# Ledger of designs, part 7: VH-VL binders against q86l99r1233to1411

Target 1, 179 residues: q86l99r1233to1411
Amino acid sequence: SNKESLPFRRDVIEKVINHLRENSLDTEGIFRLSGNMESVRGIVKSFAHGEPNLSFEVHNISNALKHYLRSLDPPLIPYEFFLMLLDARKNEDAETIRNIFWKIPSDNRVVLTLLVDLMVKISENSNVNKMNSKNLSIVFGPTILKPRTPTLDRMALMTETQLQCGIIQTFIEDFHYIF

## First folded at step 17 (VH-VL)

Design j3
Fold by ESMFold2 at other seeds, fold request of step 21:
Structure j3 (fold): chain C 179 residues (1-179), chain A 122 residues (1-122), chain B 107 residues (1-107)
Amino acid sequence: as target 1 above (179 residues)
Amino acid sequence: EVQLVESGGGLVQPGRSLRLSCAASGYDFEDYAMHWVRQAPGKGLEWVSAISWNEGYIDYADSVEGRFTISRDNAKNSLYLQMNSLRAEDTAVYYCAKDMGEDKYGSGFDYWGQGTLVTVSS
Amino acid sequence: DIQMTQSPSSLSASVGDRVTITCRASQSISSYLNWYQQKPGKAPKLLIYAASSLQSGVPSRFSGSGSGTDFTLTISSLQPEDVATYYCQQYDDYPWTFGQGTKVEIK
């Protein structure tokens, strides 16, 4: 990959999530439908520079958030938590998932809490927006929970992706217990 | 500025193999899902295969599953289709297509290559 | 598999005419439908995504509408450069499927 990592900007992410809370809960396919590629690229640049430009159609903003979070290194959930969360998901152990969440650094926990709270609110309105917890987990799993060294085995990647999605689905469905 | 350039098509006998490549430029290839779509001469479009941005989701049309393998190399901005056990019905122009989305949900194909012709004939 | 049925299979119209092409899905696909234009000897080009969103650089005479099972592509005033085959495509579920195409010609 020749793409450079983007800087973590907590204040930018908070502004973007707040904007989406105000503008996306009734939007069909939010986080699933795509935006315009050139608009999304420009918005991501504005996030990276600390000057978020939110004067765009809501799908462009939601897609820019996905791309920005995907470009973070380390990811929103730091690398050292990857294997222990996947193992806890394999064992269907929400209590261990909660204990691991509270060990995540505080700035990351605040952002993660805001992001998952947004997903909860979207999923509670899924009859309108068509985005339930499973849909959102597929969108966000690999975006925010990544291994330090990706496996090169195709089948292992597919299995890991399913577990990554399962962790995010657990965050959404058990939000009040975990967070 | 976005370009997708396919290569590797040609004339091949039934039962043989062929490997298609697609070189991408002008966008962040690693951020998007990629697809192969084919069009038999004088016919409509048929989706063939998809691969997500991180390779965590891969899928195939029933007509090619077990015979074709999609792959990508994000470091090289390249998409591939390994086509084994080729049949006359696989004769088509093969397009690589950029998805507007990244995961299995995708949103459709905002950029296409010009295609490469595969002819399977005795 | 979700079957997509386009109507008509072909049409011939005069410059300036309103042209309407319909696409019906065998089950509800919400708004997860795209329209493509393919000119002879060329790759397809995205016109409309998410049933009604106009792709950047596409002339405003093109519009899309519908949700659920019944979708329409409209060309408000047909131009000579619009001679092409038009395809709808659903992306609600795999395999993604296309309509069989509608060939548009000028009289």
Scores: ipSAE 0.734, ipTM 0.900, lowest interface PAE 1.5, mean pLDDT 93
Fold by ESMFold2 at other seeds, fold request of step 21:
Structure j3 (fold): chain C 179 residues (1-179), chain A 122 residues (1-122), chain B 107 residues (1-107)
Amino acid sequence: as target 1 above (179 residues)
Amino acid sequence: EVQLVESGGGLVQPGRSLRLSCAASGYDFEDYAMHWVRQAPGKGLEWVSAISWNEGYIDYADSVEGRFTISRDNAKNSLYLQMNSLRAEDTAVYYCAKDMGEDKYGSGFDYWGQGTLVTVSS
Amino acid sequence: DIQMTQSPSSLSASVGDRVTITCRASQSISSYLNWYQQKPGKAPKLLIYAASSLQSGVPSRFSGSGSGTDFTLTISSLQPEDVATYYCQQYDDYPWTFGQGTKVEIK
């Protein structure tokens, strides 16, 4: 990686998610459509410094959240949960996924709950915003769930990505059971 | 400040191989999907291949699938296209293109290199 | 594959004219359409993304509209520097596809 890791700031993420909840549920392509690269970079910097600047068009804010979450090290779902979640997804075992979720540290669980709840709300309005649970899972899977050491095999990377997306899709579709 | 610089083009005989490289600078290369797009002389644009930010999604145009391999090295800010079994119809300017997005969905090409010419001829 | 058909294939207009170029998709692509400008010997340049969003640094005389299958690029007052070939491009589904291009010339 050529870029610096960013600090986990729960209070910032909560403010950004609340802003998006108020401003994005009717937005076509939210989290899929891109923003302006210069604006997104500036917004991510404001998140990292603890003073989120949300005076931008909504696509710039949603993209900044994605970039910020991707830059966390450790990721939002800590590394030690990666293999067990992928294995539980491979076995189609939602009960085990729920049990693993509740082992995640409490600050991370609160942020995950807010983030997935936002995705549920977006997906419930997908006839307007065009973003269903599968679409959102593709956007967020590798962003919030990552291995400590990425595999060097490209075919294995593609398979891992499919499982990462499947876990997020399970979170969205089984939200009330898991969370 | 964003720059994409392609290299590795040239004249080759049919059936031979070439490797194209694209050196990226001025942005966080590892955050974005990357593409190859080609343009035959006097013709329009043809999408060739895509690779997502984490390499978890890779795809090819039917005309090159099985012969071309896209790859990236995020530590070196570099994109590659290995072109095997080259044919006359592969003759084109090849552009390295930055996606505005990161995943398989993408959003379009906000920055392009100046291209490298590949000529496949006896 | 999603076919993108541009109309016209070429046009000639006077400086100051309003110019429209249309692009039709073979199936609905929502708003997932871009417009590019390419001058001879140069790489393409993004003008409009998501059907109607103007890229940073692009003059306000350019605008895009449409959703679903029918899309329009408009140049409100043609300038000499707008002589180029214009391409639409869908990104709804792979393979990503371009229109055949519209060559714009000054009369």
Scores: ipSAE 0.757, ipTM 0.905, lowest interface PAE 1.4, mean pLDDT 93
Fold by ESMFold2, fold request of step 21:
Structure j3 (fold): chain C 179 residues (1-179), chain A 122 residues (1-122), chain B 107 residues (1-107)
Amino acid sequence: as target 1 above (179 residues)
Amino acid sequence: EVQLVESGGGLVQPGRSLRLSCAASGYDFEDYAMHWVRQAPGKGLEWVSAISWNEGYIDYADSVEGRFTISRDNAKNSLYLQMNSLRAEDTAVYYCAKDMGEDKYGSGFDYWGQGTLVTVSS
Amino acid sequence: DIQMTQSPSSLSASVGDRVTITCRASQSISSYLNWYQQKPGKAPKLLIYAASSLQSGVPSRFSGSGSGTDFTLTISSLQPEDVATYYCQQYDDYPWTFGQGTKVEIK
């Protein structure tokens, strides 16, 4: 990785998610469509400094959130939960996924709940915004959940990516059971 | 400021191999998907292959699947295309292209290299 | 595979004319459509993404519209530097595919 890690700022993420909840539910391709690269970098810097600048077109803000979350180290779901969540997904075991979720540190759980709730609301309006639970899971899987030590095996990485996406899809589709 | 510089093209015989490289600079290479796109002389554009930001999604055009391998080295800001079992119809300018997006969905190619010519001829 | 059909294959217009190029997809692609400009001997350049969003640094005389299967690139006032071949490209599903191109010339 050539990119510096950014600080976890719960209050910033809450503001950004609330903004998106108010402005993105009817937006076609939200989280899938890209923003302007320079705008996104500037917005990410404002998140890192604790003063989120949300006076941008909504795709720039959604992309800035993705880039910000990707830059967190440790990730939003801390490293120690990676293998146990993947194993629970392999077994299609939503009860174990729920149990693991509730062991995640409180600040991370609050942010995860707000983020997945946003994804649920987007997916419930997918006839307008074209973003269903599978689409959103592809966007957020590797961003939120990643291993402590990245694998060098490309086939294993592709399998892990599918499982990472599956966990996020489970969070969205079973939200009321897990959260 | 964004630059993509391809290398490794040339004249090769059918059935031989060639490896293309693309050196990227001026942006956070590890954050974006990357693609190869080719253009036969006097013809239109053809998408060849994609690789996601984390390498978790890789895909190929049917015409090259099984013969070409895309890869990336995020530490070196480099994209590669290993081209095996080359055929005359693979003759084209090969472009390295930056995706605006990161995952399998992408959003389009906001930056392109100037291309490297591959000629497959007896 | 999703086929992209451009029309016309070529056109000739005067400086200052409004130019319209159309692109039709073989199935709905929502708004997941890009337009590129390519001058002879040069790499393509992105003009429009997401059907209607203007790429940074592209002149405002370029615009895109459409959704579903029918898309349009418009040059509101053709300039000498706009002589090029224009391609549409869908990114709804793999393989990503391009239209066959539209060559634009000055009369």
Scores: ipSAE 0.763, ipTM 0.908, lowest interface PAE 1.4, mean pLDDT 93
Fold by ESMFold2 at other seeds, fold request of step 21:
Order: C-alpha cells, then sequence, then structure tokens
Structure j3 (fold): chain C 179 residues (1-179), chain A 122 residues (1-122), chain B 107 residues (1-107)
C-alpha cells in the first residue's frame, strides 16, 4: 500500500451503513457503479475524521465506504482470521466459518453483522437493484478480508481472491445460521 | 492533476515483442482497475485488457489472448503490457486508461493517457 | 460479445443546433453505458457515465439518457469546440465494447 491506513471508527461505519440501508435498496448497481473520484476521496476523509458527511448522491457514499474499509489496518476481519476462514471456505465448512466469526472482537462483529445484513437486504431486492449475493461477494471479498502478507504467486492470488469472495457469499447466503 | 504517461511504443517486425509501460500519478493507483485500449489508424476504439485493483481478475480481448500479458506494480504506480508475437493487425495507438471502479465490474474510463504508437510491419 | 451500434456515423450541424446521437446494444446492458468525446489527435475524454451522469468539468449542454438497449447523447446547443468523434461504450460484460463512433462537424 502506498497510502496511510485509516483508523477503525465503529460509530462512523454504523452511521454510513444505516444511511445506505435507508437510501440504497432500490438503487441500480449499488456498490458496483462508481462515484466521482474527488467526491469519494473527500467523503473518505470525513469518515476518517469521525464526522461522516453523507450529503452526497448515494453512489459516492457507497464507494466511500468501500474505499474506507479497504484502507483499514487491521482490516474489518482481523488478519489472524484470514487463513482459518479461507481453509474453512475451501472445505465448504459453514459451521467452522460460524465458529470463527464468533471469535472476532465484538466491535468488529457488530459492524460486520450490520454490513452483511445490508448486503442481505440488497440481494433480496436484486430484481430491482441488480446486485445478488454473488455480485456483492465480488465487491466485498478482498475489501474486508485481507492477508497480513500479500502473495506474489499469480495462481495463489487468484485462488485466494475466489476464496475471499466465497466467504462473503457464505455470510450473505447463510446469514441467519452464521450471525 | 491525474496523469497517465505511456512509453515503449515503436516500430517492430511481425513476430517480435514490445513492452508498454504507463506511469500513473495524481490518484491512489492501487485502488482502481486499469485497462489498455487501442485505436488502429483511422479506426475506432478497441478494449484490449483489464486488471483489477488487487490483480485478482485479469482479462483480454480474444484477438490478443495468449500473446499479451497485462500486469501492474502498485508500489511503483505502474501498469504494463507485454506484447509477444506481434502481428500487423496489432498496429495501433495504445492508451493506458484508469477505471472509475476497482473490481472486474468496473465503470469505464475517467482518465486516459495520450497514447503510444505501436507499428508492426516488415 | 455485446455489439454497440451508433447512429448516425457522421453528421453536420450548425452552431446552436440540438444534436442527437443514438447507441443501440445487441442485448440489455441496464444503464451500464458511457459516452466519450475524442477530438482529432487527442485521447478520448469521458462525458457521461452510467448512461446519464455528467462527468465533472463537462458542459451542461451535454446530457445522456436511456436504459436497456437504446441510449442517446444530446448536445442541446452545438458549439464550435464540440467538433469531435463521439463513442458509446458498454461495461455490462467483458469484452467491453465501443460503438463505431459518430463524427460531428460544423456546417
Amino acid sequence: as target 1 above (179 residues)
Amino acid sequence: EVQLVESGGGLVQPGRSLRLSCAASGYDFEDYAMHWVRQAPGKGLEWVSAISWNEGYIDYADSVEGRFTISRDNAKNSLYLQMNSLRAEDTAVYYCAKDMGEDKYGSGFDYWGQGTLVTVSS
Amino acid sequence: DIQMTQSPSSLSASVGDRVTITCRASQSISSYLNWYQQKPGKAPKLLIYAASSLQSGVPSRFSGSGSGTDFTLTISSLQPEDVATYYCQQYDDYPWTFGQGTKVEIK
């Protein structure tokens, strides 16, 4: 990463997720369509300062959330859970994924629950918004689940990305079992 | 403020190789997908290749698959196109293009370089 | 591959005229359509994204509309600096594809 990491602010993330829950469920391409780069950059700064500015078109806010979550260090799902989750996904083991989720620190669990609940609500309205669980998993997989040390092997990186997406897809599709 | 500067174009014989580079500045390069787009003399635009922000998705136009390799170095804010087994039909201006999005979905090209000319002739 | 067909291929209009360029996709692409302007000897420039959103710094005389398969770029009052070739581009699915272009000239 060539840029500075951003602090985890639970209260900011909660406000942003709740705003999106109120304003994005009918929005075509939410989390897929981009916003204006300068607007998104400014909104991310407001998140980092603890005063989220949500007076923007919804795509700018959804994109700012993605960029903010990618900039967290440690990530929303802390590094120590990365390999365990990938192995559990590789084995298609939702029970182990659930057990790992409940070991995540409580502040992170609360935010993750709200974020995945938002994704569930969006996916339930995918006939309108065009974003099903697979679409959302592609957007959020590498965004919230990150290795401590990035691999340099191309094949391993592609497999890793597929597993990251698969974990998020499992969170969405098995929400009531896992959460 | 956003700048994309291509280099590495030139005149080459069929069957030879070239490597194009694109130096990016003025934005967080590592957050966005990047593309190569080409334009043959007097013709329209043709998408060539894409690479996602984390390199987890890479794709190519059928006409270049197996011959061209896209890559990026996020530490150096640089995009590359390795072009092997060049053919006359690869003759074009090659543009480095920033995606507005990050993943395989993307959203189109908000910034373009000025292009570098590749001419393939015997 | 999703084919994009622009109409007309070229046009000539007077300063102040309303200019309309259409783009048709071979299958529904929702609103995943961009418009670019390319002036002679220059790189393309984004005008409209997501079918109807105006890019920063683009004059308000440009607008985009449409969804599904039929899309329109409108220049409400053509200016001399709008002489260019205009391209539509879909990003619904790979390979991303462009229309063949519409060359706009002043009479």
Scores: ipSAE 0.732, ipTM 0.899, lowest interface PAE 1.5, mean pLDDT 93

Design j3
Fold by ESMFold2 at other seeds, look of step 17:
Structure j3 (fold): chain C 179 residues (1-179), chain A 122 residues (1-122), chain B 107 residues (1-107)
Amino acid sequence: as target 1 above (179 residues)
Amino acid sequence: EVQLVESGGGLVQPGRSLRLSCAASGYDFEDYAMHWVRQAPGKGLEWVSAISWNEGYIDYADSVEGRFTISRDNAKNSLYLQMNSLRAEDTAVYYCAKDMGEDKYGSGFDYWGQGTLVTVSS
Amino acid sequence: DIQMTQSPSSLSASVGDRVTITCRASQSISSYLNWYQQKPGKAPKLLIYAASSLQSGVPSRFSGSGSGTDFTLTISSLQPEDVATYYCQQYDDYPWTFGQGTKVEIK
């Protein structure tokens, strides 16, 4: 609201995810621990500019990815899929979630696949990095799955947040079925 | 420069209410979790409440749950604490604190306000 | 709730001395621990985050170590401006909790 939206840059996101895949799987608290705020802001600017600067400690890069994804408009999962996915999760319907995923535009699907594959690899090493599928779902749920118009009702917002997290958790746990 | 400015403290009788405000500037307030932390005179620090960046997670210390309500207005870069049914034990300096993180996990308090004194006395 | 126990409650040392403050958690908190400095009449100031990471603008004489349940803040050479109360704080799980504080004085 007080912050400019950022354009979707598939090539930038791919570079950042590949960097994290090579450098973060053994990192304790990856995507949970924070980085330096000014470093993160600078890295996000480099993503938006199309020239990602990855010469930083890994927590600054993972946090910059989260902030970049939150700032996309339209979001990584386009607005029109929000209600369908939440309803499918509410009904615990992984087949419908899979069908909806394959309707998402192809550039977004490629990035989602890379992002969720990274989360799968992190969660498979959670004894070392302390980040299981539930942890990652809390981080990424509201980050990449957003309503066009946010609810003002506090109880509905809490329920939506739980469903957003649940969808990402389903993506991670049922990766090979959905993707 | 990051600044957090609390207001709304004062002297009140037990059972009364106060509303604290915190005005944030110098950073993207909507990207971070926010907290209230208090310190009774001559005592240590006590975490009071947290609210995530998108308001999807809210939590309270047991001593205030049911009486205090945390809220935020991201359009106004403001954090609030509604304090009802105040007790003498709530007497403290109340700090607005910025989390380094965004969600329920957080990472600790990299910026603090100056604090606002709440005194609950008959 | 995760209890954080600091020791000592207070200490007095000479300028130039090495000062060590310990913090013990009632259960493992991995590396999810911060250290704060608070001078009288002032807000706390973050010194160390994630157990061992030095915050920007904090002098290098401050360091943190430990993981699991036992953590240490070290001041390698105490300076007059380091007179303050120091707090550890866990952020592994809610409610977030602080140690009782350690008051550091110059003798």
Scores: ipSAE 0.754, ipTM 0.904, lowest interface PAE 1.4, mean pLDDT 93
Fold by ESMFold2, look of step 17:
Structure j3 (fold): chain C 179 residues (1-179), chain A 122 residues (1-122), chain B 107 residues (1-107)
Amino acid sequence: as target 1 above (179 residues)
Amino acid sequence: EVQLVESGGGLVQPGRSLRLSCAASGYDFEDYAMHWVRQAPGKGLEWVSAISWNEGYIDYADSVEGRFTISRDNAKNSLYLQMNSLRAEDTAVYYCAKDMGEDKYGSGFDYWGQGTLVTVSS
Amino acid sequence: DIQMTQSPSSLSASVGDRVTITCRASQSISSYLNWYQQKPGKAPKLLIYAASSLQSGVPSRFSGSGSGTDFTLTISSLQPEDVATYYCQQYDDYPWTFGQGTKVEIK
């Protein structure tokens, strides 16, 4: 069952990220631990309708955000930036990554900035929450940076996944330079 | 209403191959990681293999690496296990398991299939 | 590989008894531990995730505790339908590993 793509709602995502900034920095395994599937499904529906329901335990909210971001079409980082970013990461070229970020549409950039700033705050408290920049990059890499047409070549998938994670890791570690 | 249905088990000779399938329904299959877990008769549970929601992470138990291949088809809501060079010690009930999470980390198996028996003998 | 050691391997108790099963990891796994119940001839069922979180639809007589290396599953008042084998499972790192199981029977 190919699920329905969801609309990009900047105002909803901002509310959810701000809620998590206030409620998740001390939470062990935030974005790594899962929630209850039925709760998460219901919360995602509330995001899609523009009425985020945040009266849930924090792991259900963080998981709903991940599911929502995965369901966006186009994705948070539009498809046309995928190959450029991967190539820049392969060349370890943070300057080019920064230049590409600033070409992304402004609504997407605002949301990306808020999301990556949240990840920076979480990673700064990783001795408590156990989520460093590497951990967060594994969670968010393929979630927000993906090709229009997935490859069926398994070796290419492995390489792409490592580069996708590397881009998010670069965003977190070089936040003030890039953003 | 989440349902996972395994098929493709049977009796095979050592050195031969089998392909297991798992048909998923009642949830958004493409959002979650999937696993194979096996249980030899009268024995405990052994994790066999994992595949992330987008196939970007795949891993295997050492005992099956190089012989088994996990795959998924998100358009068909299906999980597969290609089992080559089968050995007697691969004899087990094989379970298809849904992860609560999507990536390599996961969080545990909130739904399981009924299992399909693989017997490697003769 | 992270080894998970359950204790005891089996136990026999009366209806209404408090039952405690322990699970020890060979290294710290934070709270990344699940408990499963498996009844004879059936697939396992998730009881507890993240060491202490009760799965939906699981009776409140089940509880989990612990972090790091030592974990406990408790059944506050054993019921006839709780006859099963119980497994702990770590998901801190691959390969994911299960304990050997604890078979719970009624006297």
Scores: ipSAE 0.726, ipTM 0.896, lowest interface PAE 1.5, mean pLDDT 93
Fold by ESMFold2, look of step 18:
Structure j3 (fold): chain C 179 residues (1-179), chain A 122 residues (1-122), chain B 107 residues (1-107)
Amino acid sequence: as target 1 above (179 residues)
Amino acid sequence: EVQLVESGGGLVQPGRSLRLSCAASGYDFEDYAMHWVRQAPGKGLEWVSAISWNEGYIDYADSVEGRFTISRDNAKNSLYLQMNSLRAEDTAVYYCAKDMGEDKYGSGFDYWGQGTLVTVSS
Amino acid sequence: DIQMTQSPSSLSASVGDRVTITCRASQSISSYLNWYQQKPGKAPKLLIYAASSLQSGVPSRFSGSGSGTDFTLTISSLQPEDVATYYCQQYDDYPWTFGQGTKVEIK
């Protein structure tokens, strides 16, 4: 990475998610459509400083959230949970996925719950916003669930990416069972 | 200032190989998907290949699949296209293009290089 | 593959005229459509993304509209520097595809 890791700020993420919950559920392509690169960069800086600037068009804010979450180290789902979640997904074991979720540190769990709840609300409006659970899982899978050491094998990386997306899709589709 | 600079084009005989490079600067290269787009002389634009920010999604146009390989080196801010078994119909200007998005969805090409000409002639 | 059909293939208009270029997709692509401008000997330049969003630094005389299968690029008052070929491009599904292009000239 050529850029700085950013600090995890639970209160900032909560404010951003709440803003999106109030302003994005009817927005076509939310989290899929891009914003202006320079605007997004500036908004991400405001998140990192604890002073989120939400006075922008909604696609700039949703993209800033994606980029902020991607820049966290460790990621929103800590590295130690990566392999066990992928294995549980590979075995179609939703009970194990739920058990692993509840072992995640409490601040991360709160943020993850709010984020996935937002994705559930967006997917419930997918006839309007065109973003179903599969679409959202492709956007968020590698962003919030990633290995400490990326594989160099291209085919293994593609399979790993599919499982990362599958975990997030499971979180969305089985929200009330897991969370 | 965002800049994409292609290199490695030239004249080659059919059946030979060529490797294109693209040097990126002025943005966080590792955060975005990258593409190759080509334009045959006097013709329109044709998408060739895509690679996601984390390399977890790679795809090719049917006309080049099995012959071309896209790759990236995020530490060097560089995109590559290895072109094997070249054919006359591969003759084109090849553009390096930055995606506005990061994953397989993308959002389109907000920045383009100036292109490098590949001519395949016997 | 999603086919993108532009109309017209070429047009000639006077400075100050309103110019309209249409693009039709072979299936619904929601709003996942971009417009590019390409001047002779130059790389393409993004004008409009997400069907209707104006790229930074693009003059406000350019606008985009449409959703689903039918899309329009409008130049409200044609300027000499707008002589170019214009391409629409869908990004709903791979392979990403471009329209055939519309060449715009000054009378």
Scores: ipSAE 0.710, ipTM 0.892, lowest interface PAE 1.7, mean pLDDT 93
Fold by ESMFold2, fold request of step 21:
Structure j3 (fold): chain C 179 residues (1-179), chain A 122 residues (1-122), chain B 107 residues (1-107)
Amino acid sequence: as target 1 above (179 residues)
Amino acid sequence: EVQLVESGGGLVQPGRSLRLSCAASGYDFEDYAMHWVRQAPGKGLEWVSAISWNEGYIDYADSVEGRFTISRDNAKNSLYLQMNSLRAEDTAVYYCAKDMGEDKYGSGFDYWGQGTLVTVSS
Amino acid sequence: DIQMTQSPSSLSASVGDRVTITCRASQSISSYLNWYQQKPGKAPKLLIYAASSLQSGVPSRFSGSGSGTDFTLTISSLQPEDVATYYCQQYDDYPWTFGQGTKVEIK
């Protein structure tokens, strides 16, 4: 990465997710459509400094959240959980995925629960907003679940990405069992 | 200021190879999907290939599949197109294009390079 | 593949005229459509994204409308610097496809 990692700020992320819950459920293409690059950059800075500025069109806020979460190091789901979650996904083992989720540190769990609950609410309104669980999983999989050291093999990287997306899709579709 | 600078074009014989490069600056290259788009002389625009921010999704137009390979180096802010088995119909200006989005969905091209000409002729 | 049919192929209008260009998709693409302007010898430039959102730095005389299969680019008062070829482009599904272009000239 050619840019600095950003600090994890639970309070900021909670405010942003709550704002999106109130303003995005009817928004076509939410998390898929882009915002203005300079606006998004400025909003991300406000998140990193603990003073989120939410006085922007909703696509700028949703894109800023994506960029902020992508810039966290460690990621929202800490590195040590990566391989075990992918293995559980390969085996279609929702019980093991649930057990692993509850081992994640509590601040990260709270944020992840709010984020996935937002995705559930968006997907339940997909006839309006056009964003189903698969769409959202493609957006968020590699953003919040990453290896410490990415593979250099192209085929393995594509398989890894599919599994990352699959974990997020499982979180959305089995939310009430896992969370 | 966002800048995309292509290089590596030129005149080549059919069946030969070229490698195009695109140097990006003025934005966080690693956050966005990247594409190649081409335009044959006097013709319209044709999408050629896409690569997502993390390289987890790659796709090609049917006309180039199996012959062209897109790649990126996020540490060097660079996009590449390896073009093998070139044909006369590959003659075009090749543009490096920044996607507004990051993943396979994308949102279209907010910034373009000035293009590099590839001419495939005997 | 999603076919994009753009109309007209060319037009000539006077400075100050209202100009419309249409783009029709072979299937619904929701609002996943962009408009680009290309001047001779130059790279394309984004004008409108998501069917109706104006890109930064683009004059307010440009606007986009439509959803589903039918889309329109409007120049409310044509200026000499608007002489260019205009392209629509869908990004709903791969391969991404462009319209064939509309050349706009001043008469």
Scores: ipSAE 0.757, ipTM 0.907, lowest interface PAE 1.5, mean pLDDT 93

